# VH-VL binders against q9h9l3: the designs that were tried, part 58

Target 1, 176 residues: q9h9l3
Amino acid sequence: PRKMVAIDCEMVGTGPKGHVSSLARCSIVNYNGDVLYDEYILPPCHIVDYRTRWSGIRKQHMVNATPFKIARGQILKILTGKIVVGHAIHNDFKALQYFHPKSLTRDTSHIPPLNRKADCPENATMSLKHLTKKLLNRDIQVGKSGHSSVEDAQATMELYKLVEVEWEEHLARNPP

## First folded at step 21 (VH-VL)

Design Eg8
Fold by OpenDDE, fold request of step 23:
Structure Eg8 (fold): chain C 176 residues (1-176), chain A 122 residues (1-122), chain B 107 residues (1-107)
Amino acid sequence: as target 1 above (176 residues)
Amino acid sequence: EVQLVESGGGLVQPGRSLRLSCTASGFSFDYHYMDWVRQAPGKGLEWVAEIRNKFNSHTTYYADSVKGRFTISRDDSKSIVYLQMNSLRTEDTALYYCARDEFDSGYYFDYWGKGTTVTVSS
Amino acid sequence: DIQMTQSPSSVSASVGDRVTITCRASQGIRTYLNWYQQKPGKAPKLLIYDASDLQSGVPSRFSGSGSGTDFTLTISSLQPEDFASYFCQQANSFPRTFGGGTKVEME
């Protein structure tokens, strides 16, 4: 059995008009919610939009931020060989410019049994905030100070654990 | 190469204090949990204390046998973990190991120092 | 506290023998069980973590199995350098606790 970690990233806007999503923070937790990694990351291009209201990223966080290439190496080392759990995780991987094997990826935004438990349509894309409130009775992403990638990664792992047995059996019968 | 080097051991009388140090090198010290494990002469291994990394608020845990007497701490800027031992007892006599604690796939001690000897005797 | 009962306390064996050491936890510890080897005058060395994962650099003749309360360390074919003491350790709860150890001696 492979080991599991959960990941959540925050992105800022770079490029013309700030439409390019660049990695600015990454958090990784283990199966029990212990934080393996949590760093601010400096994009290779000039930041046009910090998206602070959602990302929680401010200019001061970039003063001692880890350069993207270095951070990417650190993160990939942690993820290698693991089952990686995330919510809408393809956005995180895109920002990381890294794609984990599909067979080792778990996206809590695309797990029908999880939505069923939350009394949501199985094929709908529900927010992490909604699922966390419904299934864990916890409020995340509260206020206007931006998201906490650590909190979001921990919530993601806890949600997955609710359907782990059923979903892993499903994947074994229907490998991606 | 990962290296852990303990120091600070010695002979002390009961009731006295001693401070152990463990200097780490060859890895990102601030990312790892660190533990102390001791071994009395001719006996088995006994876990003493754990201190977690900066991402986990440097949270500490202790064995009941040392609670209230021992304090584990760390200086990430120097890659050092400490064990402050107060009110020492004869039963604290042991070889004290520093160990790196991995927690990515379970919790385990993958690297150990050579240890430093603490002898408590009247 | 979780008590770790390790057996046997000692075993005499010859080179080439299959050696089995067991560790029983007083309560469920999932797979949070590690095995260490210790030679006289040396620090412990990690062999197996998370019940069955082989540490890098450790020979494949070492293997671990089990979950819940019962665990086993197996040396498929004992080599001269394997005569040592072995310890199990649970990492499910605090305090962390070790088994009493098993000394593998030459027959």
Scores: ipSAE 0.945, ipTM 0.964, lowest interface PAE 0.4, mean pLDDT 97
Fold by OpenDDE, look of step 21:
Structure Eg8 (fold): chain C 176 residues (1-176), chain A 122 residues (1-122), chain B 107 residues (1-107)
Amino acid sequence: as target 1 above (176 residues)
Amino acid sequence: EVQLVESGGGLVQPGRSLRLSCTASGFSFDYHYMDWVRQAPGKGLEWVAEIRNKFNSHTTYYADSVKGRFTISRDDSKSIVYLQMNSLRTEDTALYYCARDEFDSGYYFDYWGKGTTVTVSS
Amino acid sequence: DIQMTQSPSSVSASVGDRVTITCRASQGIRTYLNWYQQKPGKAPKLLIYDASDLQSGVPSRFSGSGSGTDFTLTISSLQPEDFASYFCQQANSFPRTFGGGTKVEME
């Protein structure tokens, strides 16, 4: 079995009216939840909306933030060859301007057995917060300080571990 | 090239203190866990302590044999990991290795220093 | 603590021989088991990590296998430079613990 990491990114708004989601923080954890990477990242474009209430990103976090190109290199180095677990992970990859092989990607927002375990419709897209509460009895993304990408990545990994065996078997029979 | 260079070893009497240092180079020190492993003369390897990276709150772990006496710490700005050894005992006599702890896929010591010798004797 | 029982403590072998070293954990450790080689007067060198992954630069004649509690290091064809001590190490729990070591010596 390949090595697994979980990733979660926070994005800020750039471009006209801040509608472009740009990477501003990335957290990567290993199978056990140890943090491999957690950096604030400076987008190449001017930040229009920090989206603080969701992202947890503030202007002060950008003062010593890692330039995007550098951060991207660091992150890709970690992800390469790994099974990457995330929640709605296509958003993270999009922000990273990176495409991880589908066969090595695990999106906890699209794992029917996980939803089933949480007594949710199998084909519904449930939030990480909801699944974490239902299956791990843990509250994440609480308060007004915004999300913690470390916390979210850890939760994502723990959720996947609940269905890892079943899902990996499914994928083996049904390669993406 | 990854390099780990230990220093600070020496001959001391029981009850005394020593501080070991390990200077790291050739990699992003602040991203890695660091460990001390010791080897008594003619004996096997014994894990001593671990200190985690900044992302993991520099959490420390110790072998029972050294708890309360040894303190592992690090200075990321200098790429140095330390081992403060207090209340030294004769059984602490060993070659002390500094090791880089990789934890991306398991936990293993992929690089080791050459070690520094600590001798505790009356 | 997780005890690592390594066997044999020593083995005499000749160049070209197949050498197998066993490490048994007192409790399950998944695949968090590493193997190190140590030559006299030298620091340990990582050979295998996570039970079966070969460290970069290590010859392919070295291999690791096992999971749970039982693990093995195999040298498929012993070479002159392989005469050394070998240690297993578990990284499942703290304290980290090593096996007692196996000395591979020339017959």
Scores: ipSAE 0.928, ipTM 0.953, lowest interface PAE 0.5, mean pLDDT 96
Fold by ESMFold2, fold request of step 23:
Structure Eg8 (fold): chain C 176 residues (1-176), chain A 122 residues (1-122), chain B 107 residues (1-107)
Amino acid sequence: as target 1 above (176 residues)
Amino acid sequence: EVQLVESGGGLVQPGRSLRLSCTASGFSFDYHYMDWVRQAPGKGLEWVAEIRNKFNSHTTYYADSVKGRFTISRDDSKSIVYLQMNSLRTEDTALYYCARDEFDSGYYFDYWGKGTTVTVSS
Amino acid sequence: DIQMTQSPSSVSASVGDRVTITCRASQGIRTYLNWYQQKPGKAPKLLIYDASDLQSGVPSRFSGSGSGTDFTLTISSLQPEDFASYFCQQANSFPRTFGGGTKVEME
């Protein structure tokens, strides 16, 4: 079988008015939820807005953070050749400045059978928090201290496993 | 180039202690799981202990035969795995390997050291 | 603990022969089974992981198959360097356990 990992990233605001999203944390987990990677990442540009309420990133996390170029190399080495699962994963790849093959990409925000299991319109874009609550009966992203990218990556993998057999067979019959 | 070099083996009497070390190089040591596996002379392989990476709290696991007597630990700053072996018994006599444990698809020992010999006898 | 029963204990074979080694787990282990080769005086070498995935640098004459409880290592055409001992190992649960080994030796 093809190796499968789940990824989640947290971003901070850089550039004019902090509108550019730059990678500041990345977590990668294996099929069983073991953590392969979890690092704070120092963007190459000045941080204008830590976005702490959502990102969980604070100035102290940047003190020993891995420079973006080094972290990107480490992360891409893990992702290469693997099926990568994420939620709204295009944002994660954009922050990594990376394109992963569509045939090896799984996005839990766009899987019709998963929405159907959640009793949601199959074409709706559902948040990770909502899907996790409905399908796993767990609360993630609790409080206003920001998200945990480890927790989010683990939840993403658990959600995918609910539809993995069906969706992998679908993709085998319908290559992207 | 991945390298694993074990040391600290020797001849000891039953009931005594030894500490094994495994020095690692050529890879991101703090990102990997590390295991000890032993092989008694002329016999098969026996898994001894595992210590997980920094992202998984350095959680440890032990074979029943060594639980309570052996302690696996690691120093990520030095890239060293240790095996503290207390209350040694003659059945602990073996060649002790350290192994790198990959966990991206199942769990498997993709690199092994050459081993260090522990002999426990009167 | 999951017991791994490996058979046969030894095989006498000639260069060019097809060699099959089996490994049975006492419980289901999904595909979490690995195969190692060991030559005298040397450390084990990983051949196959996750039941059927070939480790980089391992010749394609080696293949693995199986899931659940029954697994097979096959050497399609034995080479002189393949005379060695072979061990299966389950990684589904703790403790990790090995089969008793299979010695492949020259006829």
Scores: ipSAE 0.829, ipTM 0.909, lowest interface PAE 0.8, mean pLDDT 94
Fold by ESMFold2, fold request of step 23:
Order: structure tokens, then C-alpha cells, then sequence
Structure Eg8 (fold): chain C 176 residues (1-176), chain A 122 residues (1-122), chain B 107 residues (1-107)
């Protein structure tokens, strides 16, 4: 399939002492960075820790947020059948309670050619912020009010484009 | 079921104004891009304008032939897209379609209304 | 502006024929090329998007191919309902532009 989207999610703390990560925002962009989806999401469990310093989520965002079950349906409709690009994307899929086929998944935190372009060890897990600064000369996640999942999804897509031809050819020859 | 219903067409003199409406139903209107496309009698298709969704700041784009004279806008609460047409010319005579613009894989008009006719004549 | 040159302007064909319509862009448009069908007095209908993807509900006898500047719509076995006009449209750049159309007529 040649359809490709990028996703980024923000999580809040639920469960005992707020240690469970639950989905509270999801952003999806197309290949050109246009925003297909960007909604605040109300977890099905009580929120114990908004984690606002990193998530950017505040209580007021939850007042009109889309319930998790409805949001999950909307999101999965967009993702199904597509190549999905993300950074440490297994965390996003866990928060969605969803399995995406490995053959259609691209994780910019684990692409050796991308690390090589950044003059990083091929198997190192590099932050999105670091890769974006080094390879795109762009600052993301600036300030202390939390991350922008739209900005992060857009950066993730642009990073993947740097290695897209090489990596897609590699995966075609080495199916997961 | 997706529906797009255009209205507001008519006969007007050159230099006058007209406002077209397109009422949408059956889909998440505020998530979609919307476009106007026109077709002069016996002629091909000409793209007129696009307005993007709420996540992309409702950014607008225009064909050069209408820029400065036409304004596309939307009201997401009513699921309506508008085309304000000022300083109309005889060459603006056409059937005006509204179209839903999907953008998950390229950009494409997957649903069209039946159109509304605008005739600009002395 | 990207000019879309569509060929031929018309074709006479019989039911069962294979029909090929071509569309050339004045510069590269990647795969951002769509095909529409229009019958007299009706709105256009999407057939193919993103060069080769078949729209839901469109018969499999329709197919699209190409990338860059040269694109093709193929009808593998023409049916009576396929006599219509066909338009290509690029979506790579603004303004969006259409080809001049191809009228497929009964021989």
C-alpha cells in the first residue's frame, strides 16, 4: 500500500497512583503534513495525573473531549490499511489498545539508516527532539507547557521521508 | 449517506454579486476539506476554490480567474460551505458544484453535489 | 499552473472493447492524479484517485497507472454504461487543474 500517515499521542495517568498510561490526545497527519485528526480524548478511567508538564493536557481539555471508544473507532478507521509512521510507536498503539501489522508500521526511533544520517549509533534510541534538531534543523517541544502532538507527528513524517526510499526497499527485501 | 446540496444560483447582471451555499450531511463535515468546481455550458471542469478543515486553520485557496472577487467560507456548526461571488463577469457563467475533498492519500473529490447554475448576462 | 493534456479528445468504441485514455502533466505531479467520469446532465463521479487506487463501488474493469507526468486510465471491457466523458485532474499543486476531457462514444 502507498497510503502513509504519521501519528503521535499524549497520555495521562490513570489507575493506582496514576501509573497506567491512558490516551488523552491523538494527532494524525498525511504525507504532506496536513492534519487528518487532532482531538482530546477522555479516558474510560478516572484521571489521576494529567502529566501536564509533558502531555499538555489540563482538566478543561477533558470537558468536551471525545470518549475513548468513539475516538478509537475514528482513529482506527484512518489507520486501517495504511503504513503508519510514529516515534516509539508501540506506546501509541498500546494506548489505543490496538495492534497494527508490523509490515505496515514504521518507527523512527528504530531505523538504523536514520540514526546513521544523524551521526548516532545505528541501534541507539534517539529522541524525536534530537533527531528533528539534527536532521531538520528545527526545534520542537519548545517550552514547558507540554508537547504538541500535531508538531510531533509532522516532524516524524519529515524524518521518515529522509530514509523512505532506502527503508521501504530494505523492508521489501526483508519482510518482518 | 453523504449528501451535498448546492443552492443560491440564478441570473444576474455583470458586476453584481451572488452567494452560493452547499449544505452537507452524513459525514464529519468539520474534518473535511471542501471545494467549489465549475463547468461552463458545453465545456470542461474548472477548479474554483478550496477551504480546509478546522485542524488546518480553514486555510483558503483560489483559482487566479476568481482571486480577489470570490470568497470561500464555511460554518462548521451548520455544516455549510459558501461561495461569495462579487464583480461577476459573463465568463463566470457555469454550473457550480461543491465537492468533498479527501486527503488521506493525495487529494481527491470523492463526493459531488448536483450543482447550482449561475448565469451572468446583460 | 500545471497544464493537463488529455488524449484523445474522443474515441469511438463498441461494448467489450479495451479503452485507454492518457493524461500528461506539464511537470511532475508524483501520483497526485485523479480520474472522473461524467455522464450528460450529471455531476462528475470519482473513479480512480492517487493515480491507481480504485474508488469504492467502482467496477474493477477500471484501472489507473502512471506516476510523474504520464498517466493512463484503462477500461478493460467497455460496458453500455461507460459511454461518458472522462477527466483527469492533478492535485499536486494549486491551482487544481483538469484535463480537457475524453468523450467515449458508441461506434
Amino acid sequence: as target 1 above (176 residues)
Amino acid sequence: EVQLVESGGGLVQPGRSLRLSCTASGFSFDYHYMDWVRQAPGKGLEWVAEIRNKFNSHTTYYADSVKGRFTISRDDSKSIVYLQMNSLRTEDTALYYCARDEFDSGYYFDYWGKGTTVTVSS
Amino acid sequence: DIQMTQSPSSVSASVGDRVTITCRASQGIRTYLNWYQQKPGKAPKLLIYDASDLQSGVPSRFSGSGSGTDFTLTISSLQPEDFASYFCQQANSFPRTFGGGTKVEME
Scores: ipSAE 0.839, ipTM 0.917, lowest interface PAE 0.8, mean pLDDT 94

Design Eg8
Fold by ESMFold2, look of step 21:
Structure Eg8 (fold): chain C 176 residues (1-176), chain A 122 residues (1-122), chain B 107 residues (1-107)
Amino acid sequence: as target 1 above (176 residues)
Amino acid sequence: EVQLVESGGGLVQPGRSLRLSCTASGFSFDYHYMDWVRQAPGKGLEWVAEIRNKFNSHTTYYADSVKGRFTISRDDSKSIVYLQMNSLRTEDTALYYCARDEFDSGYYFDYWGKGTTVTVSS
Amino acid sequence: DIQMTQSPSSVSASVGDRVTITCRASQGIRTYLNWYQQKPGKAPKLLIYDASDLQSGVPSRFSGSGSGTDFTLTISSLQPEDFASYFCQQANSFPRTFGGGTKVEME
């Protein structure tokens, strides 16, 4: 079988007015939810907005953070050759400045059978929080201290497992 | 490139204690799970203990035969795994291997040390 | 605990022979099965992980197959360096458990 991991990232604001999203944390888990990687990452650009309410990133996290170039190398080594599962995963790859093969990418925000299980419109983009509550009976992203990328990556993998057999068969019949 | 070097083995009497060390180099030690596996003279392999990486809280697991007597631990700053063996018994006599445990697809021991011998005899 | 039954306990074979070793788990372990080679006086060496994935640097004459409870290691054409003991090991559950081993020796 094909090796599979799930990824989630947290971003901070860089660039003019802090509108550019830059990688500040990345978490990767295996099929069973074990954590392969979880590091705070120092963007190469000046941080304008930590976005702490959503990102959970604070100044103290940057003190010993891994420089972006080093972290990117570590992360891409883990991802290479694997099926990578994420939620709205385009944003994670954009923050990594990376393009993973589409045939090896699984985005839980765009899987019609998963939406159907949640009694949601099959063509809608559903939030990770919503799908996780509906399908796993689990609250994530609770409180005002920001998201946990480990928690989110683990939830993403569990959601994919609910439709893995059906969706992998679909993709085999309909290669991207 | 990857090296695992065990030390601390020896001859001890039953009921005594011994501490094994495994010094690792050539990889990101704090990202990996580490295990101890032993082999009694002329016998097969027996898994002993596992300690997980820093991202998984260094959680530990033990074989029933050693639970309560052995403690696995690690010092990520020194890249060392330890096995504290208390209340040693003659059946603990074995060559003790340190192994790197990869977990990206299943769980498997991709690098092994040469082992250190523990002999428990009166 | 998951018991791993490995057969045969020994095989007498010649260079060029096809050798098949089997491993049976007492309950389903999905594909979480590994194969190791051990030569006298040396540490085990990983050959195959996750039932069928060949470890880097291992010759393609080694292959693994199986899922669930029944697994096979095959050496398609035995070479002089392949005379050794072979162990299967399940990683589905704790404790991790090994088969009893198969000694492949020259006839």
Scores: ipSAE 0.814, ipTM 0.911, lowest interface PAE 0.9, mean pLDDT 94
Fold by OpenDDE, fold request of step 23:
Structure Eg8 (fold): chain C 176 residues (1-176), chain A 122 residues (1-122), chain B 107 residues (1-107)
Amino acid sequence: as target 1 above (176 residues)
Amino acid sequence: EVQLVESGGGLVQPGRSLRLSCTASGFSFDYHYMDWVRQAPGKGLEWVAEIRNKFNSHTTYYADSVKGRFTISRDDSKSIVYLQMNSLRTEDTALYYCARDEFDSGYYFDYWGKGTTVTVSS
Amino acid sequence: DIQMTQSPSSVSASVGDRVTITCRASQGIRTYLNWYQQKPGKAPKLLIYDASDLQSGVPSRFSGSGSGTDFTLTISSLQPEDFASYFCQQANSFPRTFGGGTKVEME
């Protein structure tokens, strides 16, 4: 069995109107929830919108933030060869300007057995917050301080572990 | 090249204190857990303590044999891990290794120092 | 605490021999089991981590297997430089614990 890590990223808005989502924080946890990586990341372009309400990112976090290119290298080194678990993970990979092999990717926002377990429609896209509450009886992303990527990554891993056996078997029979 | 160099060992009497240091180089020290492992003369390996990295709040763990007497700490700015040993006992006599602890694919000690000798004798 | 029991405590073998060392955990440790080699007067060296993953730079004649409570280190064809002590170590729980060691000596 391949090693698993869970990832969650926070993005800020860059570009002329702040519509470009740029990586500003990345957290990676191992199978047990230990944090392998958690850094604030400095985008290569000027930040127009910190999106603090959601991202939790503030200007002060960018003072000593790791430059994107360096952070990307660090992150990719961790992800390489791993099964990467995330929630709506395509956004994280897009922000990382990185594409992990589909066969080694697990997106908890698109796992029907997980939704079923949470008494949700199998083909619906449920939020991490909702699934975490329903299945782990834990509140995440509480308040107006923004998300905690560490917390979200840990929750994501825990959610996946609930359906790991079933889903891995399914994927083995039905490779993406 | 990863290097770990222990220092601070010596001969002390029971009840005394000693502080070991392990200076790391060749890697991002602050990203790794660090451990101390000791080996009494002619004996096997005994895990002593672990200190986790900055992402994991520098959480520490200790073997029961040293709990309350030993303190592991680290200075990431200097790439040094310490082992403060108080109330030393004769059974603490050993070669003390510092080890780099990886936790991305399990938990394992992939690099070890050469060790520093601690002798506790009356 | 999780006790790690290695067997045998010592083994005499010749160059070219297949050597097998076992390690049993007192309770399940999943695959959080590592193997180390130690030569006289030297620090331990990681051979295998997570039960079966070969550490970079370690010869392929070394292999590890097992999960749960029973684990095995195998040297497919013993080489002169392989005469040493070997230790298993569980990393499932604290305290981390090592096996008693196995000394592989020349017959």
Scores: ipSAE 0.945, ipTM 0.964, lowest interface PAE 0.4, mean pLDDT 97

Design Gg12
Fold by ESMFold2, look of step 22:
Structure Gg12 (fold): chain C 176 residues (1-176), chain A 120 residues (1-120), chain B 111 residues (1-111)
Amino acid sequence: as target 1 above (176 residues)
Amino acid sequence: QVQLVQSGAEVKKPGASVKVSCKASGYTFTNYYMHWVRQAPGQGLEWVGWIDPDSGGTFYAQKFEGRVTMTRDTSISTAYMELSRLRSDDTAVYYCARGDYSYGYEFDLWGRGTLVTVSS
Amino acid sequence: QAVLTQPPSVSGAPGQRVTISCTGSSSNIGAAYDVYWYQQLPGTAPKLLIYDNSNRPSGVPDRFSGSKSGTSASLAITGLQAEDEADYYCQSYDISLEAWVFGGGTQLTVL
């Protein structure tokens, strides 16, 4: 049997004009929504744009942040061998420089039954905020202080649970 | 045309360096990883590493760490692989290959290869 | 000494079925990583033949099929044709090495 976790990351801008997205926070929750990991992470490159309005990352968070290589090692140990749930999760794996097995990956931005429950087109890409409001009757990412990766990971797990039985059966019948 | 065009064959002496180029056309260069794979004469395929053309981030196979440097120039959609302190067992055809980083990781587009010969 | 093990060669007559095995370990295929197959015609670059264990890109005929079970994968070629004479490589990801790994390759000879 496989355990299931949900992940969410926040990014800051590095590189020329701050256009490159670099990992600055990562949160992982278990099936029940309990926090397994939540760290601010110091990118190996100079931060040009904290993107605070969306990331919630501020300069003070970086003072004692865990260096990227160390944080990556800790995160990968948690993810290996597990079903990992996320929203647009390829961005999180890219930021981690990590390849997760497709058969163990669940992306709430690309689950047709979840869109159907939200009365959205089955193949549309829906935002986490929108799905959470429509299906959980809850507002996340509120205000101008940025996103919380803990809140977002917890919401992602709750959304997946709404379709878990149906989707896991679908994947079993239609292996990649 | 969606293609990867690599630089021409190189002949090098032991101890030198070589820099191979790979120019992408017909697709958005920064949307895919670029992998490098080599093949010694009569031998199999060996993965060298990847570069993310968007960020410039790189990841190298452990045996090449310290000798390989991968770079890119996004203004001309070109990736580069430089291998230093060459020795005779580095003689191989060096391929660039495009790979997705999302759900599927297949190398769906390959360059024609660049022969690098290391000889005294 | 490749991380994934393939037979060095296989052969078959035109019209026959051949299979090429690919054996991995618990750190690659056995860790649920998908298997990819590449065909390399003489003097050419490798070309994607099968992705995600069993899917064919456009232009690859359905007489090529792939499967995966446990720590191993298999490529099957039915209705063997002369142009199928090539080298075939399996590939997967190894989480312990943090590396893309290939099989040693299989030379297919059409008799």
Scores: ipSAE 0.815, ipTM 0.920, lowest interface PAE 1.0, mean pLDDT 93
Fold by OpenDDE, look of step 22:
Structure Gg12 (fold): chain C 176 residues (1-176), chain A 120 residues (1-120), chain B 111 residues (1-111)
Amino acid sequence: as target 1 above (176 residues)
Amino acid sequence: QVQLVQSGAEVKKPGASVKVSCKASGYTFTNYYMHWVRQAPGQGLEWVGWIDPDSGGTFYAQKFEGRVTMTRDTSISTAYMELSRLRSDDTAVYYCARGDYSYGYEFDLWGRGTLVTVSS
Amino acid sequence: QAVLTQPPSVSGAPGQRVTISCTGSSSNIGAAYDVYWYQQLPGTAPKLLIYDNSNRPSGVPDRFSGSKSGTSASLAITGLQAEDEADYYCQSYDISLEAWVFGGGTQLTVL
């Protein structure tokens, strides 16, 4: 089987009113939860809103941040050809201005067996925090310091592993 | 109904700029990428680029970088494509097309196209 | 030149089966990117015909079918009808070019 990685990104607000979401951090972990990539990323435009409460990003993190174009290249190199696991992963790909093959994408926010395991409606969109608490008995995204993209990526991978066998069999019988 | 309405035909001189508009209706404008595809007379389809109406982010085909600018006005659900330094080989029908990014990538909705003619 | 290769033209009689090939490379179809097909009737905008290799949007007859294997894809039309006369384009994403790419198009003539 193909190598599998999990990804999570944090975004800040750019543009005149900070309404533009720009990539500011990206974390990638392997199947075992080891960090393959974790960098602060400098958006091409001036940051208007760090969205620190959610993103965990502060001005000091941007001092030596990797320029977006460079970071994007590094990230794409890691993702290319792999099965990529994420939660609401379309937002991460969107932030990267990247298209990953659908057949190589696993979105834990849209896996009915995962929701079922968590005693949630199969077709509902549940948060990563909720699923992690229910299925892993772990608290993530705690406090007011913002999210940890590494922690979120690791949690996402662990959640997927709970339903990997069943879901991969399902996908094999029912290609997207 | 769900549709994309494009601006009317344009006639331009070489070296000029053209700005084509595409107004979306019947769906949430910011939930889909807006792609632009052109077709020269009697030729095939050529992808120009896309804009994310939500973030305002753009990505252009390398061929058009530096010459194309895509923008949007979310208040009126309208996307714009501006092409500058026009040449005769820019003569084409320009289409806007809705493309999903969350559940699929297909261009499932197309405008009727805008003919842009570049001639001396 | 188009990144994806299609035959310039195909033809068939009413009721026959025709196939249109779409040949890509390791950087697009071979990189697991899905293939999409569009039908363009004369003087009209393209219309989505097939998505994700083999799925039909609502309103597309089941006599249209798509398949993908390796670096190539194919569109099959059974029970050919006069109204099927059109141009057909395959589409995919090329990771090397970082661009959406189309085939050169195939003109289908119904004899």
Scores: ipSAE 0.924, ipTM 0.955, lowest interface PAE 0.5, mean pLDDT 96

